# Ledger of designs, part 44: VHH binders against A-type ATP synthase subunit C (atpC)

Target 1, 342 residues: A-type ATP synthase subunit C (atpC), of Archaeoglobus fulgidus (o29103)
Amino acid sequence: MITMIYKGNRAAWAYIVARTKVMKSRLLKPEDFRKLLNMEFDEIVRYIGETEYKKEIDELGYKFTGPRLLDHALYANLARTYRKLIEVSFGASKFLIMKYLEKWDVWNIINIIRGKMANVQPEVVDDILVPAGERDMDFWKTLLVKDIEEIVKSFEGTPYYEPLSKIGSEDMSKIEDGLYKVYYRELLKLNPSDFAMKLFLDFIKMEIDIRNVKTLLRLKAEDATPDEIMECTIPGGYELTEEELRKLAAMPIDEMIKALEGYWFWNDVQIEGKEVAAVEIEFDKVWIKTISKRASNYPLSILPVLQYIVLKKVEVDNLRVLGWGKYYGLPSEEIERQMVIL
Short names: E, the ipSAE of ESMFold2; O, the ipSAE of OpenDDE; V2, 0.75 times the mean of E and O plus 0.25 times the DockQ between their complexes.

## First folded at step 15 (VHH; framework vhh_7aqx_2)

Design C5 (from Y5 with T28P; at its last look DockQ between E and O 0.93; V2 from the best seeds 0.85)
Fold by ESMFold2, look of step 15:
Structure C5 (fold): chain B 342 residues (1-342), chain A 124 residues (1-124)
Amino acid sequence: as target 1 above (342 residues)
Amino acid sequence: QVQLQESGGGLVQAGGSLRLSCTTSGRPLSTYAFSWFRQAPGEEREFVGAINSKGGRTYYADSVKGRFTISRDNAKNTFYLQMNSLKTEDTAVYYCAAKYVYRWLTSPVEYDYWGQGTQVTVSS
């Protein structure tokens, strides 16, 4: 009876996939981003105010201006969109959607702590909170006014307490990695009891591979030791197992790059002469293409839903880069370099 | 623990020059973009300029373009702001901040490391 809570049937998947396709049809297209790159900041805000973001732009425009208006509107829309997806789902689909979106609790924890350390006003941190995970916005607003010690105490009895308890004794990048390690570890405890769960868990493991190859390349560029690299990676990858990662971490970078060519994520990726950030964007593109291919191969499953969740985040991320870049006065070429456009 | 420390602030007459330094302790931040922000009392934190991880590209807010120059020396773990032709409007606390170079065009909240700030006062 208990094992039935992770099962979906064909009718349940058909419903959520159909709802998701409608939502996906409203995503901005590559040509929309090309238009936006030619606009000034105020034009961008007006353009976005005529899209699916209209509600948020209208509601927030009376108290926010500049990139804070755009940031707040984009993340508020992201949260509303994700909560709608949860709202219209049921059974196994709702469970998996909710579990995946719990990563946004990690996002919120990290940025609240960053704001406290930087002595940033709580209302500025509020601009980028995404109440789409387990905790609601009221919970996050409660944390905005607490000091770091009280924030850590708020997570006693949860798996997130352990990495948070190390604030002050370890570098913050390791604390942040620790929080994501907890998130992925808890997801990987789910049993692949049926095909739907297998598709979900394989997706998670492949996402871990993408995160780990980025970590590996970044830390190699920083001349980190193999032990330092292994400390920063997430266990449980699809092809980048602990042993594979340790082998790669011990190689000189030229040898490592050739060895990477044998993995699922290394399909025609070009690294020569590129900065680390550009290489990471190439892996983002490979991940999106892979998600899309797998979703088309399994169209009555969780995969089309996960595809949408990822694509919506990519859209919001692109719009944020665009907005901040235009506001800071950067040239369009530099802004485009930081966007993921297929 | 990684820390950023600003130095070089002080009092200067309008039209004068000042050079700020930001030194990294702990580990090198060679894959990080560095930005200068400034904040006058009662104002929001304002972007001044940035330099990418390799130091080959610099970016400046319109209000300082042509007057300020940003550079970095990764061997010394130091990031600089040369401020020329200073105006009274440049009076503020100046902060250095670092963000991992991947998609670093973000809210200041998302910056990974911040200095404590150094006061720059430009007298009329």
Scores: ipSAE 0.770, ipTM 0.897, lowest interface PAE 1.1, mean pLDDT 89
Fold by OpenDDE, look of step 15:
Structure C5 (fold): chain B 342 residues (1-342), chain A 124 residues (1-124)
Amino acid sequence: as target 1 above (342 residues)
Amino acid sequence: QVQLQESGGGLVQAGGSLRLSCTTSGRPLSTYAFSWFRQAPGEEREFVGAINSKGGRTYYADSVKGRFTISRDNAKNTFYLQMNSLKTEDTAVYYCAAKYVYRWLTSPVEYDYWGQGTQVTVSS
């Protein structure tokens, strides 16, 4: 274990890390999810209502029922939690946390547009918005009542305008990819001016690798051409450079899989015989473990905070899958296949 | 661009049968789960059933279990909803939808693609 301390304000990092550690201790455990998998939907809601999500469940319970209640409560809690992180952070930590959480702006944009395309009521879209990025909830609510053209126009002058301007001419998946490319591109413009920034950027680059390997495997499974694959990958990965990605994309699937064994994210992942979704879950687990290890190596840094952010998201995602699965009447085994439980 | 198109809807008497089709065009969706939803007037869109990307697993809402069957023909880029023993309560606009298979159990808002819907009316 590497005990490297950022040369900045050690006390500042100790503070934010201590706060996030407490928050982390409140996350559900694997055994909790095992219990939840054996519950009915109403029981799950009751259970969740006695956890850190109690506030949101109680506040929204008068107005919402069913999976909408759970989803809305989970996302509301997520947003509240992330905003709390921002509030208790300062200096470099606050800056980096805020920069990372800007991905939720992309999330909100995508879901608003999806809602419009699917002719879903604005209030239903509202349930899944997470105002944890740069824009506040008032901004997002304003977009909910606009048409797609007006939404696109609202982003004029921002880096997100370019991909959004392609709505109607390109597949939505490409637009979504474009939006995330913008997000990551903007992050990668940051200079590694100090050790904290270096750790942050490496974290981002590693996350990009995880995204790219998932994209690569998915698109190969769809028999996409190398050019198509390259259009969907994100530049600036930790080990998956553009050149590496192009090389992998051009390989037959078997060779590609073998070649992937040489990268940091493989960690004995088994691909053969598995569905694409299952493989992605495995990479999620590798990612979580990797973050944990790195955070332990740099305990007084931004990494423990980022670890928590990721774990909190994973928890919420698991609970959502659980909620919708149970509500729809799916068997526990199918629900569990879509969860990331370590 | 990816498009989903429903067909096969219509008027049928209670106890009758109807088969809906959803045809996909554009980019291959071999890694997508497909779901049927329905929406009655004044009601929320509700889950009917789903089939995974490989077509080996199907799931149904309790309200249609034992009566409805979902299948997939990858060669035709089409999946189906066979509806038997139809009830007046089954009257709705039926939608097909596709979601990338990773965590496809989500809000309908998060589905990637939707059809325009087909009307199914079950008379008494």
Scores: ipSAE 0.866, ipTM 0.938, lowest interface PAE 0.5, mean pLDDT 93
ESMFold2 (binder alone), look of step 15: mean pLDDT 80; pTM 0.827

Design C6 (from Y5 with V101H; at its last look DockQ between E and O 0.88; V2 from the best seeds 0.82)
Fold by OpenDDE, look of step 15:
Structure C6 (fold): chain B 342 residues (1-342), chain A 124 residues (1-124)
Amino acid sequence: as target 1 above (342 residues)
Amino acid sequence: QVQLQESGGGLVQAGGSLRLSCTTSGRTLSTYAFSWFRQAPGEEREFVGAINSKGGRTYYADSVKGRFTISRDNAKNTFYLQMNSLKTEDTAVYYCAAKYHYRWLTSPVEYDYWGQGTQVTVSS
């Protein structure tokens, strides 16, 4: 194992990494999820109420019930956790964490618009908002009571206006893709001025690859044309360049799959006989393992922090899948198929 | 643009049967899971059942289990809700929804596409 230490303020990095490590230690373990999979919904809520989510469960329990309680509590905790990371960070670490977490602004925008399109009550949308990005909860609440036109107008002058302005004329999926493209584009404008920034940008580029390979597989399975696929992929990946993506998109699916074996994210991923969704779960696992390894190689850097951010999201996502699945009465096997457990 | 359209709703007597259809247009959603929801007046939208992208697995709410059946015809870009032994309590607007099959067990807010709904009324 090659351990490289950033030449910057080692003490500063040691501090934030140590804080993050403590937070990481509080994450649920695989065995916890195994237990949860054998519980009923109410038992799960009780169990979660005795963990790091206790505060949110207790605070929201008088007002919310069922899967909405769990969802709201989980997202509230997620937001609180990410904000805490920002609060205990400083200098370069704080900057990078904040930049990364801006993706939650995109999340919030998308869900607000989805809520409007589906004619869902604003309160229900509120349950799944995560104010961990640039905008605060007050801002998002203001959008909840606006119509789509007013929402779009609210983003005039921002990079997100362009994709949002297409609402009504383009499929929502394309708009969502556009919003994420903006997010990643803005990140990739950052200069690799030092080692920390380089690690950060490489992380982002690798994340883009994971997104793109999922998109590629999904759309190929849907018999999308190469041009359609390219419209949905994000430029600036680590190894999946625009050229590479175009080549892959043009291949027959079997050839494409074979070609994918040559990339960093192919760590003995088994595709044959699996649903596309199952393959995506495998890529998520590869991603988690990869970031873990890289974080271990660079222990005094931004990577352990980013690793935690990713793991925390995975935990929340798993718990949400679990909650909704159990509430709906789905078998544990189906629920587990949608979870990322390592 | 992708659109979901429900059909087949109507008035039926208790104990009767009704078959709802949901047709997708604009794009093939072969990687999407489809769900049926229903909403009675003054109530929250509730999960009825779902079918996975491949059509090999179906799931039902306890309230409809054994009475309702979901199926999918990919060639027609349509999935169905066969409702048997209908009860007055089944009266609601029924909605079809589609979610990309990756982690489709989420809040209804996160579903990618929704139909406009079809009214089902079960009389005593």
Scores: ipSAE 0.877, ipTM 0.942, lowest interface PAE 0.5, mean pLDDT 93
Fold by ESMFold2, look of step 15:
Structure C6 (fold): chain B 342 residues (1-342), chain A 124 residues (1-124)
Amino acid sequence: as target 1 above (342 residues)
Amino acid sequence: QVQLQESGGGLVQAGGSLRLSCTTSGRTLSTYAFSWFRQAPGEEREFVGAINSKGGRTYYADSVKGRFTISRDNAKNTFYLQMNSLKTEDTAVYYCAAKYHYRWLTSPVEYDYWGQGTQVTVSS
């Protein structure tokens, strides 16, 4: 049953990869971001309105202005792009794309709850929802008007209920980590029955390593205990196994950083004098480079599609950092510090 | 659980000063950027200013530059907003908020922790 779901079609891979190459060619380049850094907020919005985001800017510009226009347009475009990718895929490629994109349900859950806790207007939360996962936009809109207890009840009978049931008794950061743990755990239940599935699962495990090294650095900087660190990490990494993470979590930070030099995600990263956030940006860059290399080595597989999905999200994140940074009036140096540009 | 609590709001005449405090309980949040936002009735929350996790970099909206000063004291788990030369336009509920310092330039919705807000009223 599950084996038949994973069986791919060579024509499906060739087709989806070709479509993905066209979509990837429309991504903004590093030189575009260098130009954007010299712009003010209104100029950035106008520039974005001349790109693949034109449709959303044009449609939403009637109803929204300022930062709400920016957020809504960027995330609406992201959702439309991801739904297009699902639409043009079939067979094993569609299954894997849909499974990977289910992380957007986690994004939506987290931000709806954040909005409730901060007593912000539901309409502002709606601006950043991404209906690209398992649930549709109508489902998310019904949650916007529910209180937290009703929201939690809506996930009863799903694996997400368990972390959500701890709201009020655990810190919210642990709830958010728990939701991502569920997402990755469910993905890792897939069996590597053939080489195509192995490529997908290795990608997932490497993504887990990147998330876990960031968690490790963050919590060590906060003087968390090894047990507290392990509660926040995601099991199932590629090289950062649960055993490896436990050993690293027990080390003093200087010793831990030296030990990290032996892992796939560490390629002579120089951290002297850098803040933790700057080191995390370097891991993002290494992940993007690694995805690119693996996709080029397996060009008729899910990997080029996953690469595009990641790169599109990175672009949206960079555009949001630019827009919000300029809107808040921050200097370009601080804005650039928070961007991932290769 | 982490909680943020503002204090120091009140009524002040135009040209006067107030100092707001935001106290963190639960844990220190030493890796977090802190921001002040304000909201008048019927308006969206407006960014006032921010301070990075180390405290060495501060940022201010144009409307408050030169009049407001942000600082933090990690030893006391307290984040401050000194407001001078207050104008009637500064009347709002003031919120403190914290965001993990990795890529913290986001929508207010995405901030990790919020205070309950404190009212500042500037009379003419």
Scores: ipSAE 0.730, ipTM 0.886, lowest interface PAE 1.2, mean pLDDT 88
ESMFold2 (binder alone), look of step 15: mean pLDDT 81; pTM 0.838

Design C7 (from Y5 with A61V; at its last look DockQ between E and O 0.93; V2 from the best seeds 0.00; counts 0 for: loop humanness VH .158 < .165)
Fold by OpenDDE, look of step 15:
Structure C7 (fold): chain B 342 residues (1-342), chain A 124 residues (1-124)
Amino acid sequence: as target 1 above (342 residues)
Amino acid sequence: QVQLQESGGGLVQAGGSLRLSCTTSGRTLSTYAFSWFRQAPGEEREFVGAINSKGGRTYYVDSVKGRFTISRDNAKNTFYLQMNSLKTEDTAVYYCAAKYVYRWLTSPVEYDYWGQGTQVTVSS
């Protein structure tokens, strides 16, 4: 274990890490998910209603039922939790947390656009919005009642305008990719001025690698051309440089898979014989383990906080999959295949 | 651009059968799960069933189990909803939708592609 401590205010980092640690202790355990997988939907809602999600379940229970209740409550809790992190943070930690959480603006934009395209009622879209980024819920609500053109116009002058302006001329998947590219590009503009920033940026770059390897495998499975693959990958990864990605994208799938074994994220991942979804779940697990290890190496840094942010999202994602799966009456086996339990 | 197009809807008597088709164009969605949804007038869009990306696993809502069957023909970029023993309660606009297979159990809002829907009317 590397005991490198940021030369900055140790007390400041100790504080935010301690607060985050307490929050982390409230996350569901693997055994909890095992129990939940054996429950019916209504039982799950009751169970969750007795956990850290109690407030949201109670508050929304008068207005919502079924999977919408659970989904809305989970996202509401997620947003509340992330906002709490921001509130209890200060200085460098607050800055970095806020910057990282801007990804939720992208999330919200995408879902609003998807809702419009699918002709879904605005209130249904509202259920899955997470106001944890730069924009507040009032802003997002204003977009819910606008048409796509008006929404796009609302982002004029921002970095997100360029990809959004392509709506109607490009596939939505490309728009989404473009939006995330903007998000990561903006993050990577940050200067590694100190150790904390370096750790943050490395974290971001590693996350990009995880995204890119998933993209690479998915698109390769879809027989995409190398150029198509490169259009969907995010520049600025930790080890997957543009050159590396291009090289991998041009390989036959078997050769590509073999080549991927040399990167930090492989960690004995088994790809052969697995569905794409299962492979992605494996990379999620690797990512979680990697973050955990790095956070342990740098305990008085931004990493424990980022670790929690990731774990909290994973929990919410698992619960959503569980909720929708149970509500739809799917077998526990299928539901579990889509969960990241570690 | 990727498009989903439903077909096969119509009027049928209770107890009858109908086969819906959903054809994908623009790109092969070999890594997508496909779902059927339906929406009756004044009701929310509800899940009917789904088939995974490989076509080896199918799932149905309880109300249609034993009556409806979903299948997939990848060569034709089409998946189907065979509806047997139709009931008046099955009357709705039926939609096909596609979601990338990673965590495809999610809100309908998060589905990647939707068809325009086809009307199914079951008369008594």
Scores: ipSAE 0.871, ipTM 0.938, lowest interface PAE 0.5, mean pLDDT 93
Fold by ESMFold2, look of step 15:
Structure C7 (fold): chain B 342 residues (1-342), chain A 124 residues (1-124)
Amino acid sequence: as target 1 above (342 residues)
Amino acid sequence: QVQLQESGGGLVQAGGSLRLSCTTSGRTLSTYAFSWFRQAPGEEREFVGAINSKGGRTYYVDSVKGRFTISRDNAKNTFYLQMNSLKTEDTAVYYCAAKYVYRWLTSPVEYDYWGQGTQVTVSS
């Protein structure tokens, strides 16, 4: 019985996978984004208000307008969707979903601190909080009125305290990297005790590889030293081990790019003539395609659920880029350049 | 320890011109998009325009198109806003901000670095 609880039986996976298949079927398709790119901002909000985001648009429309309405509605819907996944899951699936979604605590910490440093009003930071991790919205709301020292003190006794204690003495980008390092380190402490856990951990390690190749390319484009690059990478990748990263970081950028052709994430990736931002979007597409293939190979596992979690975030990210881009009056070509559309 | 510092603000007569500069100290931000924002008292900070990391693409809100020009000089770590044909409605504190170029179309709260702001006052 204990084995069935911790390993999760196939009937339990069938339930959560079936629930997520229905949710996945409601995601916007590439054709929907093509239509949205041809709309003005107000038309986009109306269109989205007749989709799965209707509840949030209707409820927030009396308080907010412009891009703040869209941001708040999109992230509120994301949080509600993720909390629903936790609520309807049980046993091993619930544990893994909760652990994965703890990254949203990191998102919230970072943006609360950014808001304080930029001296933006707390209400704007509130628009983009996602209470889907360990802490609830009440906790995050209490941080909005605290200064940075009080915020850092709120994390005493947690693994996140150590990177937060360096605010003021380190660049903020290094603090943010440190928070994600803590998140991934804690996930990698999980034992690969059964096949379900192995699938989860492999997914995490591959996600780390994608994050690290982006970091490597970005920092090489900035002429960072190998030591600076290694400070910003996350240990525990699938194929990009610390040894592999150190070798790559020491190469001139043209040799490094050629060496990257040997890794799992190099599936006909074309970076020739592309700026760093476009290259990162190509790796986002590679990740989405890889998740899809693995989920299809293991359809009664955590992988279809993780696939949905990732795809929902991609949709929200695309809609945010679209909304802010149209509101700022940017041409559709620049907006589309920043979107991930397969 | 990256810092952005605006300069070039001041009092100017309507119809006049000002050039704002934003200088980066610390590490180079050559992979960052830079944006100008402005904020009048009691109002929310609003987007004015932006320039991509390489300087080949610039963007402006409709209210400033044709009057304002954004440029950058990565060799000097400096980002510029040339403001011509100034109107009293352009009176605000002007901020420069930097966002890593990946998905930089975002809320102001997500920008990585902000300057302290420089006052621009346009008198009749």
Scores: ipSAE 0.794, ipTM 0.906, lowest interface PAE 0.9, mean pLDDT 90
ESMFold2 (binder alone), look of step 15: mean pLDDT 80; pTM 0.829

Design C8 (from B5 with T52N S53T S54Q; at its last look DockQ between E and O 0.91; V2 from the best seeds 0.86)
Fold by OpenDDE, look of step 15:
Structure C8 (fold): chain B 342 residues (1-342), chain A 124 residues (1-124)
Amino acid sequence: as target 1 above (342 residues)
Amino acid sequence: QVQLQESGGGLVQAGGSLRLSCTTSGRTLKTYAFSWFRQAPGEEREFVGAINTQGGRTYYADSVKGRFTISRDNAKNTFYLQMNSLKTEDTAVYYCAAKYVYRWLTSPVEYDYWGQGTQVTVSS
């Protein structure tokens, strides 16, 4: 194992990594999820209420019930956790963490728009907002009471205005893709001025690859044309260049799958005979493992922190799937199929 | 643009049957879970059932299990909710919705597409 240490402030990195490590130790274990899968919804809520989510469950329990309580509590905890990371970070680490977490602004924008389109009550949308990005909760609350036109106008002068301005003329899915494209584009404008930044950018590029391969497989399953696929992919990947993506998109599915074996993210993923969702879960696992390995190789860097951020999201996502699945009365088998458990 | 359209709603007596349809237009959604939701006046929108287009697996809420059946016709880009042994409690606006299959067990807010809904009224 190659261990490289950033020449920057070693002590600074040691500090944030140590803090992150403690936070990481509080994440649920695979065995916890196995237990949870055998519980009823109310039992799950009780169980979660005795974990790191206790504060949010207790605070929201008088106002919310059922899956909304759990969902709101999970996202509230997620936001609190990410904000805590920002709070305890400084210098380069703080900058990079904040930049990465701007993706939650995109999340919030998308869900607000979706809520409006689905004619969902603003309060329900509020339950799933995560104020961990650049904008604070007050900003998002202001948007909840606005119409779509006003929301779009609120982003005038920002990079997000362009994709939002297409609401009504394009499918929401394309708009969502556009918003994420903006997010990643802005990140990729960062100058790799030092080793930390390079690691960060490589991380981002690798994440883009994971997103793109999922998109590629999904859209191929939908019989999308190569042009349609290219419209939905994100430029700036680690190995999946625009040219590579175009080549893959033009291939028959079997050839494409074979060609994917040559990329960093394959790691013995089995695609044949699997549902698209299952394949995506496999790539999630590969991504998590890859991050873990790289973080181990660079223990005094931004990577352990980013690893935690990813793991925390995975945990929350798993718990949400679990909660909604149990509430809806789905069997544990189906619920587990949608979870990422390592 | 992808659109979902419900049909088949109406008035029916308790114990009767009704078949709802949800037709997709604009694009074929082959990697989506389709769900039926219903909303009674003054109540929250509740999950009725779902079908995963990838595996064809169906799921039902306990309140409708054994009475309701979800099916699909790929050729018509339509999935159905067969409702048997209807009860007055089943009175609601029924919505069809679609969510990409990756982690489709989520809040209704995160569903990708929604129909306009169809009224089902079950009289005593």
Scores: ipSAE 0.898, ipTM 0.955, lowest interface PAE 0.5, mean pLDDT 94
Fold by ESMFold2, look of step 15:
Formats: sequence, C-alpha cells, structure tokens
Structure C8 (fold): chain B 342 residues (1-342), chain A 124 residues (1-124)
Amino acid sequence: as target 1 above (342 residues)
Amino acid sequence: QVQLQESGGGLVQAGGSLRLSCTTSGRTLKTYAFSWFRQAPGEEREFVGAINTQGGRTYYADSVKGRFTISRDNAKNTFYLQMNSLKTEDTAVYYCAAKYVYRWLTSPVEYDYWGQGTQVTVSS
C-alpha cells in the first residue's frame, strides 16, 4: 500500500490537498472584514499582526511604517505562502503549481517598469514584489537598479522579450497586456495528456474567460473599437473563443450584455445599474463561486490547491484596499465597494 | 499613447491660492480614478486627493481637507486641483496619476499613468 502511494498522482494530490485545507482555514472570513471596516488604519495593522501575518508584521515593523509596512508584509506573506505550497508539493502537483505561479514574474516585471517610468524610489517598488514565480528575489532586486533598456535585455531569449521590446513605441497598457498574453500562451501549450492536466487547463481557460469579459466590458465603456478590444483580449478562453469575442465586440453594449447571458460565467451576476468597477467585482465573485464548486466536485485534484491560491490573493487584495483606503482617509462605503466579500 | 500633463504650478505666498490642471491626451480615460500626489525633497510621494470618474466622488487626505478641492471639466478632459489657504508645508512637486477604477486603492507604484509633475512653491 505504501509503494502504491509512491507510484500514483493520487498520493501527491491527497497530501497537498490536506496541507491546503489547513492553510485555507487560516484565511480571514467575511466577519473579519466587517470588523476591519470599522477600524482605523493603526488598529487594522495591529489586528493583522495577530493573524497569519504576524511573522511579517513583526519582522518588518522596525524597518517600515504606515501603508508600506502593510504592503510589504502582505506581499511577503503571500510569497512565503506560495513558496510553501511549492515546497510541500511533489510530481505533477508541484509542476502545475509552479507553472500557475509563474504569473508573478509578470506582476514583478510590470511593477518594476512602472516604478522606473514614474521615477518612484526602488525601495518602494520592492514593497510589492512577489518572488513566487520562476525567478527568485535576488533576480528582481538586480532589476531594481537597472534602467529600462537593461531590464528589457535581461529578458532576451525568453518569450517576454517581444512585448518588452516595444516599450517606447507602444502604450504601456498594451505592453502589460502582451506580457500576460505570453504567460497564458505558454501555459496553454501544455498537453492535456491526462485528467489532472485537463482539469488544470480548463481552469486556466475559464480564468481567461473572466479576464476577457472584464476587458470587453471595460473597453466598451471606453468606446473602444472592436479591433482595439480584440488587441487586448487573451486567446484561448473556455467559451469566449476569439470568434465569440469578435462578435461580442462588434455589438452595441446593451445587445452585448444580453448576449453575455449565454455563457458559463453568467450565474447570479448583478450588472444592472452598476459602475464598471463594481461589475468586475461581481465577476470576481462568480469566479470564486465557480472554482469553489469545481474544487468540491474534484476534491482530490489540483482544483482545491488552485482555489486556495486564488482565495489567498483575494484576501491580500482586500486587505490592501482596506489599508490604503483607511490610510488615504476614504469612507468605509468606498472601501467596501472595492472589496470582494462573499 | 496616453499622456498626463500637469500645469498651473508656480510661486505663491502663504495664504494664497493656486489651481493645478491635469490634462489627458490620447484616448479619454473614462474608467479611471485620477489622483493628485505631491513630493517634497527627500520625501516619498504623498496622496493629496482623488476623483473617481465613475460617479464623480472626490476624496482628500486629512492634511488638505477643507483647503483643496478636486473637480473636472469633461469637455476638456481636464481635472483640477484648487488649492486654497496654502501653507509653506504644501511646497512640493505635484503629480497627477490615473489608475483604472477597479480596485484603485493601491500603492502609488501601481498607478497606470503619471504626469511629469509641476512645482508648487509656497513662500512665507
């Protein structure tokens, strides 16, 4: 029986899913966010310092204060958590976790370049780096001291070079879109050779659909042309194929919204009367509900692990919005509008 | 290519007023939050205030609340920072920045577009 464990993907999934359940139990609940919304910034930091984030708050508190302490602690905890998932995984689970988390290289590239263009101090960019992808923190810190031309050359021989080579000749938003297109394109090259890979690839394709419906709605709200919209979408969706996206992009927005009712992500979505940002948050909620349902249907698979990876990021995003919102002095109502709370 | 350009900076006496403009060129940023930041020498950029283009809601840092007002002119794709009752502590380079309205409460690092900045100097 012991030797059977070593020979099957089932043993790798059972172990990582069990570890993931423990980690998931430490996530903040909706009740915690309701309490946090009633706190001032310093109270929020103290509250978080007595949670899963204690280690980072304690270690960084001598060096940072205010929202920089919070940002650095949240992203350091995120990175440590993601690296732990990789560390405790084996075989197929480790491979898929590592591949999914490579998108954090894209996050780091984008924010380093943003910091250079805005002449922000490298130390502030360092607060939000997440060394959870292919490259380690030493690599990212090396880029912090390079100029943009040197940064671009650091990616020669990688698929990311092509979009980066267009800095200065294209709008930065198109370069950022191009980087994510590379990430998803390379990921979709994986062969759906077995059921575990099929579950993973379907998850990726559904994630692409969520990103694309958000892009479609945003760019329609900006009166973009169908061609402009198609330039910003990611190929390889689950139901939003390039063919479907082109049809939707050509429609008037009211007709397009009706047509969207026919897709998998149109489940309890409440769009009417909402601003574009609120609509995007509704699709985030749909995505979370969908990955949770699929993880329940396939509890001994990659899906519970991907669910946790997504939920942990959502928690960090919510805490960042909360912290920055309170620090900037925004009313709780505006802060809550930007949070994903189920 | 989208460009943000500040204007209206200069030298002003304490207690005076100044109006900064942030003009968008290229495509219109209808779904963006626009924020004003300022940076004094040797300091990090400080949030001054913002306007969310969805719904036209405005927000201000405590240090400027009641003295500064953010407004917009949709016809000109221009956002304004009206600064009244200026203090020497308001001396800084003022930047406008834009972030897509989805989860726009973030670090300044994550803003999508930045202007080049305009100097405001408040003398005693």
Scores: ipSAE 0.790, ipTM 0.902, lowest interface PAE 0.9, mean pLDDT 89
ESMFold2 (binder alone), look of step 15: mean pLDDT 80; pTM 0.825

